# Ledger of designs, part 22: VH-VL binders against Small ribosomal subunit protein mS42

Target 1, 220 residues: Small ribosomal subunit protein mS42, of Schizosaccharomyces pombe (o74379)
Amino acid sequence: MSFQQRFARALDVGYKNFLSKDAVRNIFAYDNHLRGLVQKECKIHQTPYRVPSDLMVQSASDPARANLFNYSSQLVNHDFFFSGLISPERPSADADLGAINLKPGIDASFGSFGELKSQMVDVGNSVFGDGWLWLVYSPEKSLFSLLCTYNASNAFLWGTGFPKFRTNAIVPLLCVNLWQYAYLDDYGLNGKKMYITKWWDMINWTVVNNRFQATRIESL
Short names: E, the ipSAE of ESMFold2; O, the ipSAE of OpenDDE; V2, 0.75 times the mean of E and O plus 0.25 times the DockQ between their complexes.

## First folded at step 10 (VH-VL; framework fv_lacutamab)

Design t2 (from m3 with heavy chain N35H; at its last look DockQ between E and O 0.73; V2 from the best seeds 0.66)
Fold by OpenDDE, look of step 12:
Structure t2 (fold): chain C 220 residues (1-220), chain A 120 residues (1-120), chain B 107 residues (1-107)
Amino acid sequence: as target 1 above (220 residues)
Amino acid sequence: QIQLVQSGSELKKPGASVKVSCKASGYTFTSYYMHWVRQAPGQGLEWIGWINTNTGNPTYAEDFKGRFVFSLDTSVSTAYLQISSLKAEDTAVYFCARDYRYSYGAFDIWGQGTTVTVSS
Amino acid sequence: DIQMTQSPSFLSASVGDRVTITCRASQSISSYLAWYQQKPGQPPKLLIYAASSLQSGVPDRFSGSGSGTDYTLTISSLQAEDVAVYYCQQSYRTPYTFGGGTKVEIK
């Protein structure tokens, strides 16, 4: 199922025990708004419209195109976030069978899936302001870790390294949206922790595993 | 039908070895971790360890390291528990159990249990 | 190791009664808790996983709740067929550990 198909279905039924239909509609509306803003910025900068991922990469190093970067990056983050979720109507995902291939690495890095959950919930809840929390993999270290980005920043650009920071290449595997609009409607101002907790149950570990395996193949 | 079928009851003397089998059917054997749990007579449940059915990598609780060995025969979707140097305190019902989804470590499918009795 | 303490060890109630069993972990287990029902001569049966998720095929009179270190199994209306020993189990960290069990009987 494509992202667009998943999103469309979510608009009709929501994500059971996670996001209401109304919450999903709100996020969808914002996503459409961002797409419009990207179009506007492309015209301003005389840049042909491309997929958000390309626009994000192209604008990342240009302060004059900061808006284009932020809008396109947020779209990429949205897509990555929702594509990592199980079907809105699926109470138990066969897709979670992918977790078996992740378990050795997760155990080595965090101790257990339970510990990973605990850390993601705690770290996510501790983030002040808008941002994203990522699970990333380092092929060089063969370890998983958590990464927090603020506003529309993402882990994809982090992996490429900033010219001034020698960071080891990392691969994003999953993320959770920590922007207030993502959880405020269903969980309220003090519901961030519960939001992340419920999100955990919606993770499609098969998708995560596919992303993980793709990285391993590239390193071979 | 998804099920785990274990081997029959065993009577052994102290110092002997026993090998319990657990055959899976109705699902993809290599897609779920297999756990081993024992229950002494009139006692509660005790987790022994698990085995990755895909890689064959076992993990044991500290109290069970050494004499307890997990193994697989994936060609017949079977997991094995071998106990060496049996002791009287090893007398128990031994269960194999499939790990449930979402990596929550719940066991949704259980074998019927294998009674291992160690007596002189 | 994470210790799981169940209470009570024994419970006697009437048919139709609301029954509550508590499980306390020695540390937070982030809802990595399962509840099992075991009848004599049978293996344990999964009732609840992830602290509050009802296993398929389990009657809805069973429910689980809790967070952090404290968790509860509730039977809203006890039935005769519910006579069994109940166990909680944490899977937050190895080694996995079980509660001591709660024997439920009908008066």
Scores: ipSAE 0.600, ipTM 0.852, lowest interface PAE 1.2, mean pLDDT 92
Fold by ESMFold2, look of step 10:
Structure t2 (fold): chain C 220 residues (1-220), chain A 120 residues (1-120), chain B 107 residues (1-107)
Amino acid sequence: as target 1 above (220 residues)
Amino acid sequence: QIQLVQSGSELKKPGASVKVSCKASGYTFTSYYMHWVRQAPGQGLEWIGWINTNTGNPTYAEDFKGRFVFSLDTSVSTAYLQISSLKAEDTAVYFCARDYRYSYGAFDIWGQGTTVTVSS
Amino acid sequence: DIQMTQSPSFLSASVGDRVTITCRASQSISSYLAWYQQKPGQPPKLLIYAASSLQSGVPDRFSGSGSGTDYTLTISSLQAEDVAVYYCQQSYRTPYTFGGGTKVEIK
């Protein structure tokens, strides 16, 4: 099922109190444009067209295929971001139930959900330029932490000694899109803090918990 | 119908012990933290602590460590508050409350309260 | 510990009046604030969570607002059945703490 098909209701009505339908449609139009660019890059590099997550991994350490990586990684990030939100397809009543399983670890790592919110808002607002802010889990340390990635980079490949492959060193759980195109239309250039604050209320903690329980992050 | 039903009022002498029960119905007991809150006569609300109903791990506010003990019987969906070495200052209504909005820590369902009176 | 200060401690108003109750935290609590209504002989009832989100089944004449350290509960048109004590509660950091309460009466 295509990205637009999986989020069809959000395209029609937006995300109440977070993103207008016009903002969502603009982001999804850009996502669709990137998919066309991926197809063109695959042709240029004689690479079989595959799902964005595979293309992202294959191109990650190849400077000649930097465009293919950037486009594919951004598509992966878009899907991860939107699939983690409360939406018309996933009602708000389900969204907080998964937080129960996360609470001991979040309390140990940040003190509380409130402290985590404060840190995500503060860190996210302090990021200068475009990028992504992530909540990640380290199985080795049994701790959650925040990770910033710049431009189209992502947490699935962060810190690996094997740049062609995903790593189990960290488990990405949640991200927020800090690129200006995500918030400019509804919040303006000076509204990044409010955008992140409103985003916090849209987190589907059941999805975050499912990602926490998973042993492997599935391809898009 | 989601509800918390607490045990009846208790009249105790100083130095005695009391055990208040809180039986949950209408929802999955082990999926929601249980909190305990007290209200002394004519006074406001005071948070005692919580218990993780899935693991049994309690957390207490500092002033309640020692004499106050939380426990569970998950087979009957029941949480317990035991207070030992009762003092006159323990006279209060004791509530159990369910934490539904974990990311915001709000109590959406409360027990009816159990009055514990400690007098000579 | 985060201290929660409510104002006023008492208020008396007529049916139909707009009523506001203020709650101040000793430090920022990032909207981790709930409001409860307690009638005599009853447990508290959740009205507002996350500072401004209305709990299911609560009349929409109740609303919450505020950020940082300062929060308000507003009853847009006081009704006879709103006679109660109102409490705020922070959940930003343990121990969870409540305000001292505001008793609302009809003139």
Scores: ipSAE 0.705, ipTM 0.882, lowest interface PAE 1.6, mean pLDDT 89
ESMFold2 (binder alone), look of step 10: mean pLDDT 94; pTM 0.961
OpenDDE, look of step 10: ipSAE 0.016; ipTM 0.601
ESMFold2, look of step 12: ipSAE 0.689; ipTM 0.874
ESMFold2 (binder alone), look of step 12: mean pLDDT 94; pTM 0.961

Design t3 (from m3 with light chain Y96W; at its last look DockQ between E and O 0.72; V2 from the best seeds 0.00; counts 0 for: pae E 2.4 > 2)
Fold by ESMFold2, look of step 10:
Structure t3 (fold): chain C 220 residues (1-220), chain A 120 residues (1-120), chain B 107 residues (1-107)
Amino acid sequence: as target 1 above (220 residues)
Amino acid sequence: QIQLVQSGSELKKPGASVKVSCKASGYTFTSYYMNWVRQAPGQGLEWIGWINTNTGNPTYAEDFKGRFVFSLDTSVSTAYLQISSLKAEDTAVYFCARDYRYSYGAFDIWGQGTTVTVSS
Amino acid sequence: DIQMTQSPSFLSASVGDRVTITCRASQSISSYLAWYQQKPGQPPKLLIYAASSLQSGVPDRFSGSGSGTDYTLTISSLQAEDVAVYYCQQSYRTPWTFGGGTKVEIK
């Protein structure tokens, strides 16, 4: 299924108490524009067109293909972000049930879900410029932590010496889009704190838990 | 029907022990933490702690560490609170309560309460 | 520990009146607040979670609001069956703590 087909209901009605349908449609229009740019970059560099996650990895350490990396990475980030939201068609209580498996680790790393929320809101609101805020897990440290990436950078290739391969030094679990196009329509330039606060209530903790249970990040 | 049914009231002397049961029905017992809350006569509510019903791992508020012990019998969907070396100040109604939203920590289903009276 | 200060401790109002109860946390709790109703001889009943989300089966005359340290429970039109003690509870940081309660009576 195409990215837009997977989120057809959200495009129709938005996310109640979070993003209006017009805001969702604008983000998806930008996503579609980026897909066109990926196709153009593939032609320019004679790179066979593949799924964005493959293109992201293949172009990550090549300065001549920086645009291809930026566009493909942003598409990967969009998918990760929207896939982590409670869909308009699912009961929110069912999505929260996945948090039971995360609770011991979240409590150990941050003290509580409430303290995690406060840290994500505070750190996210303090980001000056465009980027992404991530919840990540370190298997080596058995610890959750926050990671901020700027522009189109992401947590999937974090900690590699050569970013031409994926690593399990950290496991990305959750992200929030801090680019202005994500929140400007509904929240305004000064509404980033409220945007992140409302986003918190939309997290599909079952999806986050499934990502936590995964042993390797091969596809998105 | 989702329900928590607790054992009956207890009259004990100081130094004795008591074990309060809380039987769950109508939902998957191991999918929801069980909390214990007490209410002294005419007073407010005080959180004692919770137990992870899937692993059996308890967490206690600091004032309740030591004499208060949580346990489970998952074969009959039952949580237990045992209080040893009972003191007069342990006189209270004891409630079990189910976690509802782990990301928010509210209690949606409560047992009817068990009155424990400690007097000489 | 996070102290929850609830006011008033007691109020008396007529059927149909708008009633407000406030709860103040000793630090910001990011809307990690629940409201409970407790009638004599009964366990508490969840009314509101996450500061403003109405629990299923609770009449919509009950509502919650607030953020940071200051939270409010509102009964838009008091009914005879609303005679109870009301408690707030924070779930931001363990130990979970409750307000001292507000006893609501009909005049």
Scores: ipSAE 0.604, ipTM 0.847, lowest interface PAE 2.4, mean pLDDT 89
Fold by OpenDDE, look of step 10:
Structure t3 (fold): chain C 220 residues (1-220), chain A 120 residues (1-120), chain B 107 residues (1-107)
Amino acid sequence: as target 1 above (220 residues)
Amino acid sequence: QIQLVQSGSELKKPGASVKVSCKASGYTFTSYYMNWVRQAPGQGLEWIGWINTNTGNPTYAEDFKGRFVFSLDTSVSTAYLQISSLKAEDTAVYFCARDYRYSYGAFDIWGQGTTVTVSS
Amino acid sequence: DIQMTQSPSFLSASVGDRVTITCRASQSISSYLAWYQQKPGQPPKLLIYAASSLQSGVPDRFSGSGSGTDYTLTISSLQAEDVAVYYCQQSYRTPWTFGGGTKVEIK
């Protein structure tokens, strides 16, 4: 199933109280553009086309393939971002049961979900330029933390994201897109803080919990 | 129907102990934190603490550490609040309350309350 | 601890009136605020969570707003059945704390 197929509903209706359908369509148009660029780079470098995650890993640390890396990495980030969201129609849904499994660790690491929210909003809003803000987990330390990456870079580069590139140092659990194209349509140039604030309520904590639990199982 | 049903009113002497029960029904008991809140006569609401219904790990507000003890019987979806060495100032209605959406800490389901009266 | 200052403590209004209750936190609580309604002999009832989200089953004449430290509960058209004590509660940081309450009566 393609990325657009997976998120077809979002393209049709957007995310209520977060991103309009036009904003989503704009982001997905950019995603499609990036996919085309990845294909172009693959031809240039005589590399067979693969899933973006594989291309990202293969092109990492190769200055000659910087474009391939950036484009593929951004696609990975897009997928991770949208996969972490609740369904477009779920803003009024009941409590997400996945959050209870994260609460002890979040409380220990940040004090509370409220404090986590506050920090993510503030840190995200303070980021100058384009990038991504991540919630990550350290299996070794049994702690959660925030990580900011710039441009198309991601938390997977820290050896935690994909099995073939994982060092178990950190595991990405969720991220928010801090690129201007992600929020300008609905929030404007000064609406970054509000954008992140609204994003918080769109987090699928079941997905986050699944990512968290998967890491714990692998560490056993 | 989702509900919390608490045990009946209690009349105790100073120094005695009381154990209030809160039975959950209509939902998965171990999927929501259980909170305890008290309300003295004619007064406002005061948060006592919560218990992780999955792990059994309790957290108490500082003023309630020591004499207040949370416990669970997950087999019957029941949370308990035990108060030892009761004092007159412990006279209040005690509520159990379930956490709500994304661990925001709002309480969407409440027990009917248990009146605990401490009198000599 | 985060102190919640609720005002007014008492409010008397007529049926159909617009009523506003305010709650101020001693520090920013990032919209981690709930509003409750409590009628005599009953437990509190959740009205609003996350500062502005209306709880299911609650009449839409109730609304919540605010950010940072300042929050408001509004009843657009007060009804006789709305006679109760209202409480705000922050869930930003433990211990959870409540406002002092606002008693709402009908003239």
Scores: ipSAE 0.868, ipTM 0.941, lowest interface PAE 0.5, mean pLDDT 93
ESMFold2 (binder alone), look of step 10: mean pLDDT 94; pTM 0.955

Design t4 (from m3 with light chain S30R; at its last look DockQ between E and O 0.06; V2 from the best seeds 0.00; counts 0 for: pae E 16.8 > 2, placed apart)
Fold by OpenDDE, look of step 10:
Structure t4 (fold): chain C 220 residues (1-220), chain A 120 residues (1-120), chain B 107 residues (1-107)
Amino acid sequence: as target 1 above (220 residues)
Amino acid sequence: QIQLVQSGSELKKPGASVKVSCKASGYTFTSYYMNWVRQAPGQGLEWIGWINTNTGNPTYAEDFKGRFVFSLDTSVSTAYLQISSLKAEDTAVYFCARDYRYSYGAFDIWGQGTTVTVSS
Amino acid sequence: DIQMTQSPSFLSASVGDRVTITCRASQSIRSYLAWYQQKPGQPPKLLIYAASSLQSGVPDRFSGSGSGTDYTLTISSLQAEDVAVYYCQQSYRTPYTFGGGTKVEIK
């Protein structure tokens, strides 16, 4: 299933109380543009077109393929970002409190979910320029932490996110897009803080929990 | 229907023990933290603690550590509060309440309450 | 611990009146604030969560506002069925703490 197909509903209705359908459409238009650029770079470098995650890994250490890396990395980031969101309709109730397995570790690492939110909002708002803010887990340390990456870089580069090349150093669990194109349409130039605040309410903690549990199982 | 149903009223002597039950229905029991709150006669609400219904790990407010013990029977979707060495000041209505994380940790579902009276 | 100071402790008003209850936290709780209604012989009922979000099924005459340390519950038009004790509660940090409550009566 393609990215566009996976998030077709978001394109139709947006995310209630977070991103308008127009904002989502603009983001997805950029995503499509990036996909085209990836294809172009693949031709230039005589590299078969593959999923962005594979292309990202293959091009990460090659300065000559920097464009391919950046474009593919950004696509990976987009996918990770949107896949971590709840349904666009934002149901008022959920039968599964997905964060239940995360709470002990979050409390130990940050003090509370409230504190985690506060820190993510503050850190995200303090980031100058384009980038991404990540919640990551260290299986070795059994701790959660925040990581900020700039431009199209991601937490997977720090060695552990993707199953194909996981080193157990850090595992990305969620991220928020801090690129201006992600929030300008709905929030404006000074609306970054509000954007991140609203994003928090859209986090699919079941997905986050599943990512967390999968890592723990693999580490045993 | 989502609901929490608690056990009936209890009358105990000082020094005795009581075990209050809270049975959940209509939702996945192990997916929500269960909180315990008490209310003395004519007084406000006081948070006792919570239990992770998936792991069984309890957390108690400082004033309730020792004599108050949370436990679970996940096979019947039931949480328990046991109070040992009961004192007169333990006389209160005890509530179980579901913690809804998406509501910023608000308690969206409550049991009907269990009155525990400690009298000589 | 985070202390929640609720005011007033008692409020008497007429049907149709605008009623306001305030809750102040000893430190910022970042909108991790809920309001409950409790009628005699009943458990508390969730009215507002996340400082300003109306719980499903709650009449829209109830509203919540505030940020940081100061929060307000408003009943735009008090009804006879609104006679109850109201509580605020912070869930920003453990231990969770409640305000002292506000008893609302009809004149």
Scores: ipSAE 0.007, ipTM 0.568, lowest interface PAE 10.7, mean pLDDT 89
Fold by ESMFold2, look of step 10:
Structure t4 (fold): chain C 220 residues (1-220), chain A 120 residues (1-120), chain B 107 residues (1-107)
Amino acid sequence: as target 1 above (220 residues)
Amino acid sequence: QIQLVQSGSELKKPGASVKVSCKASGYTFTSYYMNWVRQAPGQGLEWIGWINTNTGNPTYAEDFKGRFVFSLDTSVSTAYLQISSLKAEDTAVYFCARDYRYSYGAFDIWGQGTTVTVSS
Amino acid sequence: DIQMTQSPSFLSASVGDRVTITCRASQSIRSYLAWYQQKPGQPPKLLIYAASSLQSGVPDRFSGSGSGTDYTLTISSLQAEDVAVYYCQQSYRTPYTFGGGTKVEIK
């Protein structure tokens, strides 16, 4: 399924208590525009078109293809962000099951889910500039932590970040979009804290737990 | 599908060395620490240590530092435990075990065990 | 090192009985606790991780509970195939340590 097809209900009705349908449609319009820019960059660089995650990895260390990296990375980040939200089509009672499974690790890393929420809201609200806030896991340290990335940068490539090398790398589990286009329409410039607070209630912890499990972590 | 297959039983004399292999299949070998656990006859379980399968860096429980050496061959997804200067008290079943999903330190996949018998 | 004290060391019960095994850590292990079942000639089998999470493929008559230093494995209705030795294991700090085991038998 296309990205828009996977989120058709959210485009139709938005995310109740979080993002209006018009805000969602604006984000997806930008996403569609970025997809066009990726196609254009692939032609310019004679790069065979592949999924955004592959293009992101291929272009990451090449300054001549910085545009391709930025556009493909932002597409990867959008997908990760929306895929981590509770779907308006079929809200799952299973979301709480993921939080139960994650609790021992979250408690060890932050003290509680309540402390994690407080830190994500405070850190996200206080960071200047456009970017992304991530919950990540370090297999080597056996700890969760927070990471902020700027602009189109992401946690997938942080450090050695590639899925083939887990040690000294981090595994992204969750992100929130801190670009102004994500929250300005519904929350205004002064509403970033409320946006992050409302986002917290929309997290699908079953998806986060699946990403934490070896199969999901290995595919990222 | 996910499986750890260990080498066969060994009968050794005191002072000899033994090398136990543990071959992984069905998952990405370098994404999980490999643990070694032993069980002496009629006794409980004792953690020997782990090896970071991505870096090759081992960690040993204090009582096992020295004669117990972990190693890897990542090209064939295999971990090894070598025990030198074998003693009678090293007689045990030796298991390799994968960490369950890294964050919990539970061992979700175990090898079948390798019996090492040290007898004069 | 974190010492794991498991009790009882031996337990005899009838089919259908509710069985409870206790594991106490010498310091808080923050729910980093696993339970294993081991039958003769077999490796241990993971039953419960993170103190209370049931491993896939394990019958739901097994459950785990507890926090801090005190943890419990419960078999709600003992079956003949549950005859085994059960071990707890902490993974909060290295060295990882196991309880001494609880041998469960049918009367």
Scores: ipSAE 0.000, ipTM 0.432, lowest interface PAE 16.8, mean pLDDT 85
ESMFold2 (binder alone), look of step 10: mean pLDDT 94; pTM 0.961

